# Ledger of designs, part 12: VH-VL binders against Nicotinamide mononucleotide adenylyltransferase (POF1)

Target 1, 258 residues: Nicotinamide mononucleotide adenylyltransferase (POF1), of Saccharomyces cerevisiae (p25576)
Amino acid sequence: MKKTFEQFRKSNLLFQVLKGPQHLECQKLFVLDSSFNPPHLAHFQLLSQTIKNFKLKDTRSHVLLLLAVNNADKLPKPASFPTRLEMMCLFADYLQEKLPQSVVSVGLTVFSKFIDKDKILHEQFVKGCSADIGYLVGFDTIARIFDEKYYHPLKISDVMESFMSGSQLYCLARGDCHLSAESQLRYASDILEGKFEPVIPREWGARIHVMQNDYPALRNVSSSEIRNKLKNGQVESLKDELPLCIYDYLINNKTIFD

## First folded at step 8 (VH-VL; framework fv_prolgolimab)

Design d1
Fold by ESMFold2-Fast, scan of step 8:
Structure d1 (fold): chain C 258 residues (1-258), chain A 121 residues (1-121), chain B 106 residues (1-106)
Amino acid sequence: as target 1 above (258 residues)
Amino acid sequence: QVQLVQSGGGLVQPGGSLRLSCAASGFTFSDYYMYWVRQVPGKGLEWVSAISGSGYSTYYADSVKGRFAISRVNAKNTMYLQMNSLRAEDTAVYYCARGEYSYGWEYFDYWGQGTLVTVSS
Amino acid sequence: QPVLTQPLSVSVALGQTARITCGGNNIGSKSVHWYQQKPGQAPVLVIYDDSDRPSGIPERFSGSNSGNTATLTISRAQAGDEADYYCQVWDSSTWVFGTGTKLTVL
């Protein structure tokens, strides 16, 4: 994967698919937007619970694992981008086995901003086809998307209208966020009630879905905690938090987060 | 072929202890949640306990919390249920079962043959 | 604590369709699994994730789940279908079984 990543870095490409279908193959698209540092079972749970809760298990879907990259940054805790790509490819295989009605792609983009990611995906991955796009994100990402300070002096309602008209946001509530899990679970209904007007139009609440994680063992899983457990030699507990292929990869590459 | 073979049942006095065993074969034991489910003769199924593949996470029904302890030895492909402070109400056939899922929801796809536990004065 | 309510018994004539219900608040938002248990035997999974059949389970067995009711449907009932049937869901940190239904094939 190091050679493939270096080629991408030296290219003028804004987006590239490294594994799986190069373009959207069906109308339902799930974009799992994460640092994948490492991929873990809470990433899987977000996708699988969304499919289950919205009665989509008999619907063909395309899953895109999307990683944003930065040029020449020194990152003290995260694994290198080639290493994350190797793990993403293993995770893609895991998803394909667990979700047989889905096809999985692994992609890179230079964009870190959510709206820029959406734009490039429409231009290069979706390519003008009609698509029902669901973004699988953490609550901190939702909070950032709807934070007015990133749009001043423009209104969120003006900047995000096209995006919100064409997208759904799916999220699992978590305990280690600024907002309590209870408040996170009320977020969409609070928007629908107009509590965020005029900043957030109430009708967008119908397109935002914050769910309680149905699997209690995965409610406290985080990439940072996994990295700390690996550093501390607490490797047996990682078997409950990682797909087996990721667990095996990490045990054979224990220093990747050093 | 997936198989779950149970042992360790019997007759015990109230307040006594008993340990059940479930020996697994035909799959990678450490990859699966394992469960104990019981059934009073002539009555319905009741979940008792669950243990994660690594053994790190354990779960108990309210009726057995503090009295029962679930454990596993992955090197031996075996799961155990240590039952302490037994009550007449614990009299049941105990089944071990394997958890499986396709969308993150556990269901029991293979069951052991069952072990009768009788708690009688 | 979620309660899954099943009828105590259901009777069906040979070749006819049996329907066994499992009632629970918002059960349609959960995955419902169904088990068959014959006298003296361990339970056998017959339906998982609302409507999926394990390998070896005949097409006569089907499932549905919406609103407050999940249903196990057994078409063209055979004598060998006579058994106790249990629905099951996961909720919070608990694995909940229904009260069970005895199916009699007349």
Scores: ipSAE 0.007, ipTM 0.576, lowest interface PAE 8.5, mean pLDDT 87

Design d10
Fold by ESMFold2-Fast, scan of step 8:
Structure d10 (fold): chain C 258 residues (1-258), chain A 121 residues (1-121), chain B 106 residues (1-106)
Amino acid sequence: as target 1 above (258 residues)
Amino acid sequence: QVQLVQSGGGLVQPGGSLRLSCAASGFTFSDYYMYWVRQVPGKGLEWVSAISGSGYSTYYADSVKGRFAISRVNAKNTMYLQMNSLRAEDTAVYYCARGEFSYGWEYFDYWGQGTLVTVSS
Amino acid sequence: QPVLTQPLSVSVALGQTARITCGGNNIGSKSVHWYQQKPGQAPVLVIYDDSDRPSGIPERFSGSNSGNTATLTISRAQAGDEADYYCQVWDSSTWVFGTGTKLTVL
């Protein structure tokens, strides 16, 4: 993976698929946007519960695991991008086994901003095909998308209109957020009721889906806590938070987060 | 081929103790949640306890909390249910079962043959 | 604790369709699994995730789940389908079984 990543970094490509189909293969696309540092069972649960709750189990879907890589020279966060890509490839195989109705791709993009990611996916992955696009995101990402300060002096309603009219956002409520889980669960209905006007148009509430995680053991799983447990040698509980293939990878590479 | 073979059980006086065993083969034991489900003769199924693949997380029905302890030894591919302070209403056939899921919801795809526990009064 | 209510018994004529219901508050938001149990035997999974069949289960077995009712449907009933049937859901660290339904094939 180090060689593949270096080739991408040395190129002027804005997006590249490293594993799986190179372009959208069916009408339903799920984009799992994460740092994958590491991939964990809460990532799986977000995808699987979305499929379950929206009765999409019998619908063929394409899943894109998308990693944003910064091309600027700065101090890397543990783990390195090649290491994350190796884990993403293992995770893609895990998803393909657990969700046989889905095809899975692993991709890289140079873009960190959400709207830029959407634009490049339309240009290079979707390529003009008719698609129902669902983005699987954490609530922190939703909060950033709808925070006025990131757009000043522009209005969110102007910048995000094209994106919001063509996409859906899926999220599992979580602890350890500034907004309580109960408030997160009311977020879409609060938007629909106009409580965020004029910043967020009320009709966008129909495209935002915040769900209670149906698997209580996974409600508080986070990549940062997993990294802390690994660094502190608290590895036994990680078997309940990670796909086995990721657990085995981390146990054989314990220092990747140091 | 997945197989769950149970042992233990028998007759015990109220207040007594028994330990049930469930030996697994044909799959990677440590990857799966394992369960105990009981059935009073002639009655329905009742979940009793669950244990995560690592053994770190355990769950109990309210009726057995503080009296029963679930455990597993992954090196031996075996799960146990330690039953203490037994009551007449604990009389049942006890099944071990493997948990599986595709979409985050757990179901029991393989069951052991069952072990009868009789608490005499 | 959630209560899953099933009829005590259901009768069906040979070759006809049997329907066994499982009632629960907002059960349509949960995944429902169904088990068949014959006398003296361990339960066998016949439907999982509302409507999926395990390998080896005939297509005559189907399921649905919406609102407050999940349903197991057995088409073209055979003598060998006579058994007790249990629905099951997972709800907040608790695995809940229905009250059970005895299916009699006439």
Scores: ipSAE 0.012, ipTM 0.562, lowest interface PAE 8.0, mean pLDDT 86

Design d11
Fold by ESMFold2-Fast, scan of step 8:
Structure d11 (fold): chain C 258 residues (1-258), chain A 121 residues (1-121), chain B 106 residues (1-106)
Amino acid sequence: as target 1 above (258 residues)
Amino acid sequence: QVQLVQSGGGLVQPGGSLRLSCAASGFTFSDYYMYWVRQVPGKGLEWVSAISGSGYSTYYADSVKGRFAISRVNAKNTMYLQMNSLRAEDTAVYYCARGPYSYGWEYFDYWGQGTLVTVSS
Amino acid sequence: QPVLTQPLSVSVALGQTARITCGGNNIGSKSVHWYQQKPGQAPVLVIYDDSDRPSGIPERFSGSNSGNTATLTISRAQAGDEADYYCQVWDSSTWVFGTGTKLTVL
């Protein structure tokens, strides 16, 4: 993967698929947007529960695991981007096995902002095909998307209009977050009732879906906590939080987060 | 080798329109990001607009969004900037520029000679 | 939009080293590019990707970038180095130029 990542950097492409189909193959696209540091079972649960709850079990879908790598050479974060890509490829194989009705791609982008990600995906991955796009995100990402301070002096309603008109956001409520799980679960309905106006148009509440995680053991899983457990030798509980292939990878590479 | 030759500047009244052209030679035009950068006389450089090699992606500075339109005709090796609803503050020398390599977008390696646009009554 | 702050002017004696700074929040995480512009002429790229030099640019030109400051260094300054210098970064669909620095060779 180090060579593949270096090739992406040298190519200066804005987006590239590294594994799986190079372009959208189904009308339903799910974009799993995460740092994958590491991939974990809460990522899987978000995808699986979205398919279940929105009655998409009999619908063929394309899943894109998307990693933003802007300025990788200057941001030494645990784990390195090549290492995260190795884990993302393992995770893609895991998803393909567990969700055989889906096809899975792994992609890189230089963009960190959702409007830029959406634009490049429409240009290079979707390529004008009819697509129903769902972004699978954590609540912290939703909070960032709808935080006025990232758009000042522009209005969120102006900046995000195109994105929100063409997208759905899917999220699992987390207990370990700045807002309580209860507040997170009311987020979409609060928007629909106009409680966030004039910052967030009430119509956008219909495109935001925050769900209670059906699997209680995964409600407080986070990549940061997984990294800390690995560093501290608390590896037994990781078997409940990681796909087996990711668990095996991390046990054989315990220092990747040092 | 690489050449960018500009045309289309001049004097226009506020609210008027102008179209700038940038004719490219010496490289595979369709593979390169192309840009417009302006400079008010005596002031600094300001990026105006960008267009991807294919023409599918366009980008605009907030000051010109809704008024300016960037386009390209790859068969003619030419890029355009259509400027509408011109304001006095749009008075500047406009440069076309090329991205650094095939599909590269981060900076400008070759620049055109510049075209003066004056917006005044 | 990020703001890139440069000193308005820098003076250097002939044969000495000039340093032009470009300040920006966490600019060390970005790639910084530098342009030289002489009166009545189009800008010329002199440094890209923090420290790389285009073909034809003298080895006297070098660059660095860390933390909140990028620096263009011009060693053994010559009269022909007198110009305006601009730093530039790309930030998520935006190309941002610094405020510009006039270099005077004494």
Scores: ipSAE 0.000, ipTM 0.380, lowest interface PAE 21.7, mean pLDDT 86

Design d16 (from b2 with heavy chain L105Y)
Fold by ESMFold2-Fast, scan of step 8:
Structure d16 (fold): chain C 258 residues (1-258), chain A 122 residues (1-122), chain B 106 residues (1-106)
Amino acid sequence: as target 1 above (258 residues)
Amino acid sequence: QVQLVQSGGGLVQPGGSLRLSCAASGFTFSDYYMYWVRQVPGKGLEWVSAISGSGYSTYYADSVKGRFAISRVNAKNTMYLQMNSLRAEDTAVYYCARGEYSYGYWEYFDYWGQGTLVTVSS
Amino acid sequence: QPVLTQPLSVSVALGQTARITCGGNNIGSKSVHWYQQKPGQAPVLVIYDDSDRPSGIPERFSGSNSGNTATLTISRAQAGDEADYYCQVWDSSTWVFGTGTKLTVL
């Protein structure tokens, strides 16, 4: 995977699919945007519970696991990008097996901002076709999307209008976050009630979905906590936090986070 | 193709112990939640215990907490229920069952073992 | 300890439609699963996720779930459908079965 990553890094490509279908194959697209460091069951749970809660189990869907490469000249700690891509490929196989109605792709992009990711996906993955796009994100990502400081001097309502009109945001509330889990669960309704005006238009609250995780053991799981548990030898609890293929990969490659 | 074969039932006196076994074949055992469900003769189904695919997480009905212990040995494709401090009200047919993932959790039982009768009587 | 209430018994004539209900507060917000149990046999899954059929289960078996009531529907009832039927839901840390319904095919 090191050679594949280096080829992307040296290319002039803004987006590339490394595994699975190269282009959108159906009307419903789920984009799972994460650092995948490592992929874990809370990532799967977000996708699976969204399908269940929105009655999409009989709907064909395309799932794109998307990794942003924002510093191609340095390999970040803890895991390198090639190592994360290896785990993402294992995770894609896991998703394909668990969700047979879905097809799964693994992709890379140079973009870190959501409006740029959305633009490149429309240009190179969706290819101008009409699609119902759902972004599966952590609440920290939602908070950054709706933070005025990243758009100054432009208004969020101007910059994000096209994105919000064409997308849904799906999120599982969690305890390891800037806002309390209760505040996260109230976020969409607070927007609908105008509590974030004039920064966030109240109409956008209908397109943001923050859910309580149905799997209690996963409510406080994060990649950073998993890495800490692995480093501290707390490996037994990881068996219920990771897909078995990722657990096996990490146990056989314990030094990748060192 | 999927098979669950049970053993270990029988007669036991109140306060005694018994271990039930459930041998699985035809699927990747470690990927599935496994369950014990019991049925008192002539009555309905009652969930007893659950174990995650890895074996790390275990769950128990309030009626058996502290007395029963569920376990599994994935290398042997076998699940166990260790029953201690048995009471007359534990008399039932015990079924092992495989859980299936329902887009959020392992909610339902798609395959069942043949059942094992446990009689607790003096 | 939520309770799922089913009628104790339901009778249906050969070739007619049987309906077995499962009552629970806001049960329509949960996924309901149904099992058939014949005398001396282990239960068999006949409906999962409210309305889906496992491989090998006839199309005569269907399910619905809305509000406070889930329903198992058996159309064109056959003598072989005579059995006990149980609904089941998952409730966070517990798996709850209904009280059971004996279906008699006349």
Scores: ipSAE 0.235, ipTM 0.670, lowest interface PAE 4.2, mean pLDDT 89

Design d2
Fold by ESMFold2-Fast, scan of step 8:
Structure d2 (fold): chain C 258 residues (1-258), chain A 121 residues (1-121), chain B 106 residues (1-106)
Amino acid sequence: as target 1 above (258 residues)
Amino acid sequence: QVQLVQSGGGLVQPGGSLRLSCAASGFTFSDYYMYWVRQVPGKGLEWVSAISGSGYSTYYADSVKGRFAISRVNAKNTMYLQMNSLRAEDTAVYYCARGEYSYGFEYFDYWGQGTLVTVSS
Amino acid sequence: QPVLTQPLSVSVALGQTARITCGGNNIGSKSVHWYQQKPGQAPVLVIYDDSDRPSGIPERFSGSNSGNTATLTISRAQAGDEADYYCQVWDSSTWVFGTGTKLTVL
């Protein structure tokens, strides 16, 4: 993967698919946007529970595992991007086996902002098809998307209108966020009731779905906790938090987060 | 093929202890959550306990919490239920079962034959 | 913990369709699984995740789940379908079983 990543970094490409179909193959697209450092069962749970709760089990879907890379001179937090891409490829195989109605692609992009990610995906992955796009994100990402300071002097309602009109956001509530889980679960309904106007238009509340994680063992799983457990030799519990293929990878590469 | 074979039941006095065993074969035991489910004669099914594949996470029904302890030895493909401070209402057929994960929810796809536990003087 | 309510008994004529309900508040947002238990035997999974059949279960067994009611449907009922049937969901770190339904094939 070092060679593949190095080629991308030196190219003028803004987006590239490294594994799976190069373009959207059906009308339903799920974009799992994460640092994948490492991929874990809570990532799977978010996708799986969304498919179940919205009655999409019999619907063909395309899943894109998307990694954003910074073109900065400082090194990224371990693990390295090539290592994360290796784990993402293993995770893609895991998802393909567990979700037979889905096809899975692994891609990377230079963009960190959701409006830029959405734009490049429409130009290069979706390619003019009328896709129903769902972004699978953590609540910290939702909070960042709707934070006025990232758009000043522009209004969120102006900048995000195209994105919100064509996309849905799916999220599992967590207890370790700045907002309580109860507040997170009320977020979409609070928007619909106009509690965030004029910053967030009330009609966007219908596009935001914050769900309670139905699997308690995965409710508080985080990449940072997994990295800390691996560094401290607390590896026994990791088998309950990781796909087996990721667990095996980490046990054979214990220093990747050092 | 997948099999769950149980042992360890019997008659015990109130306040006594029993240890149930469930021996698994035909699958990678450590990859699966394992469960104990009981059934009082003539009544319905009641979940008792669960253990993760690694054995790190355990769960108990409120009715048995503090008295029962679930464990597993993956090297032996065997799960156990240690039952202490037994009460007459613990009299039941105890089933071990394998959990399968589908779309964020677990169900019991294979069951053991059941082990009768009778708590009586 | 939610209570999953099933009728105590359901009767069906040979070759006709039996329907067994499982009632619970907002059960349509949960995955419902169904088990068949014959006298003196361990339960057998017949439907998982609302409507999926395990290998070996006949296509005449089907399931649905919406609102406050999940339903197990057994079409073209056979004498061998006579058994107790239990629905089951996961909720709040517990695995909850329904009260059970005795199916009689007339």
Scores: ipSAE 0.013, ipTM 0.597, lowest interface PAE 7.8, mean pLDDT 87

Design d20 (from b2 with heavy chain Y101F)
Fold by ESMFold2-Fast, scan of step 8:
Structure d20 (fold): chain C 258 residues (1-258), chain A 122 residues (1-122), chain B 106 residues (1-106)
Amino acid sequence: as target 1 above (258 residues)
Amino acid sequence: QVQLVQSGGGLVQPGGSLRLSCAASGFTFSDYYMYWVRQVPGKGLEWVSAISGSGYSTYYADSVKGRFAISRVNAKNTMYLQMNSLRAEDTAVYYCARGEFSYGLWEYFDYWGQGTLVTVSS
Amino acid sequence: QPVLTQPLSVSVALGQTARITCGGNNIGSKSVHWYQQKPGQAPVLVIYDDSDRPSGIPERFSGSNSGNTATLTISRAQAGDEADYYCQVWDSSTWVFGTGTKLTVL
């Protein structure tokens, strides 16, 4: 995977698919945007609970596991980009097995901002097809997208209009966030009621879906806590938090987070 | 072929203890949630307890919490239910069952054991 | 512990369609699973995830789930369909069974 990653850097490409179909194969696209450091069952739950809650199990879907890489970050801590890409490929196989109605691709992009990611995906992955795009994100990502301080002097409503008009955001509520789980669950309805106007247009509340986390054992699972458990020798609990293939990878490569 | 074979039932005095066993074969035992479900003769089904594939996560119905302990030994493909401080209301047929994965959750019971009768009586 | 509401009994004539309901507030947002239990036997899964059939379950068995009601439908009823039927959902770390319905095939 190290050689494939270096080829990407050398090619100056803005986006590349490393595994699975190179282009969108059906109308429903889920983009799982994460650091995958490592991939875990809460990533799977976000995707699978979205499919379940929106009655999409009989709908063909394309899942894109997307990693944002920055040319300045050659040695990120804790895990390197090639190592994360290896785990993402294992995770893609896991998703394909557990969700046979879905096709799975693994991709990387140089862009960190959602508007730039969305633009490059339309240009190179979707390629002019009519797509229903759902971004699977954590609430901290939603909070950053709608924080006006990152857009001054521009308005969020101007910058994000194209993105929000063409996209859905799917999120599971968490207890370990700056906003309470109850407030997170009210977020879309608060927007619809105009409580964030004029900063956030009320019509965007229809495109934001914050779901109750239905599985308490996965409610506060995070990559950083998994890394801490591995460092502390608390490996017995990791089988409940990781796909078995990722657990096996980590146990055989314990130093990747050092 | 998936098979769940139960043992360990019987008659016990109120306040006594019993341990039920469920021996599994025909699948990778450690990959599956396992459950105990009980049924009072002539009445409906009631979930009792659940255990994750690794054994780290356990769940209990409020009616048994603090009295029952679920466990598993994956090397032996066997799950247990240790029942302490038994009450007359615990009299039931106890079924072990395997959980199947449903879009991120171990929600339904695809294979069931034959059942073990537990009678709590003086 | 909340209980899913099922009718105590349903009767169906041989060859006709039986419908067994499972009522619960906003049950359409949950996945509903259905079990058949014959006297003296362990339950058998007949429908999972609202409408999917396990291998070996005939196509006469189907399911639906929307709003506040899930329904198990048994078309072209056979004498061997006579049994108790239970719906089941997962809700907040609890596996909840319905009250059960006795199906009689006349």
Scores: ipSAE 0.186, ipTM 0.658, lowest interface PAE 4.2, mean pLDDT 87

Design d21 (from b2 with heavy chain Y101S)
Fold by ESMFold2-Fast, scan of step 8:
Structure d21 (fold): chain C 258 residues (1-258), chain A 122 residues (1-122), chain B 106 residues (1-106)
Amino acid sequence: as target 1 above (258 residues)
Amino acid sequence: QVQLVQSGGGLVQPGGSLRLSCAASGFTFSDYYMYWVRQVPGKGLEWVSAISGSGYSTYYADSVKGRFAISRVNAKNTMYLQMNSLRAEDTAVYYCARGESSYGLWEYFDYWGQGTLVTVSS
Amino acid sequence: QPVLTQPLSVSVALGQTARITCGGNNIGSKSVHWYQQKPGQAPVLVIYDDSDRPSGIPERFSGSNSGNTATLTISRAQAGDEADYYCQVWDSSTWVFGTGTKLTVL
């Protein structure tokens, strides 16, 4: 993975698939955009609960695990990008086994901004095919997407129109955001009722899905907490927070977050 | 062949304690959530408790919180329900059950034990 | 604690179709599972994830789930189908069972 990552860094490529199909293989695409530091069961829950809640178990789906990399960073954040890519490949195999109706790809991109990621995926992964694209995101990502300050002097309604016409956002409500879980659950209906006009067009409320987190066992799972538990030797609880393949990888590579 | 074999039921006085056991065979026990579900004779099913495969995460119905403790010993392929401060309304047949889900999340009960009667009476 | 409401009893003639409902607010957003329980026996899973059958369950058993109602359908009813039937969902760290329905095959 180190050689593959370094080759990408030295290339002029803006996006590259490292594992799985190189291009969209079916009409339904789920994009899971995370730091994967490490991948964990809450990532799986977001995908699996979306499939369950929207009755998509019999629908063939393509899942893209997407990692944004900063080519200018010289000091490694826990863990290094090659290490995260190794774990993402293990996680892809886990997803393929647990969701046999799905095909899974692992990709990386130079873009950190959400709209730039969407643009490059349409150009290089979707490649002009008709697609029902679902982005699996945390609520903080939704809040950032719909925050006017990131678009000034442009309007969100102008910048995001193309994206919102071809995409859906799927999210699990969490208690650790600036909005309460109750407010998060009302977010789509509040948009639909026009409460965010003129900033957010009311018709976009039909494309935003904030779901009740049905699995409280996974509600407190986060990458930062997992890294802390591993560093402190609190490894027993990690068996309930990580796919077994990721747990085994971390136990055999305990220093990757040092 | 998956089997769940229960033991430990009986008659106990109100305020007393009793421990139920569920011995599993035919599958990798530590990979599965395990459950206790009870049924008052002639009435419906009521979930009581759940435990994760590792034993780290436990769940309880509000009616038993603070009184019942679920545990497991994976090396022995056995799950337990320790019942303390028993009340007349805890009288029921108690079933152990294995959890399963198409999505790798533990939502439904695919195999059940034979049931153990617990009677709380003086 | 959400309540899943089932009819107390349903009767069906031999060879005809029985339908057992499970009512709950927005139950169509949940996965519904169904269990059969014969007198003196442990429950047996007959439908999971709304409409899937476990190995060994005949195709006469089917399920659906939308809006506020899930339905277990038993076509070509047989005497051996007489039992209590329970629906079940996962909801916010709780496994919730329906009130149960006694099916009588006439």
Scores: ipSAE 0.346, ipTM 0.720, lowest interface PAE 4.0, mean pLDDT 88

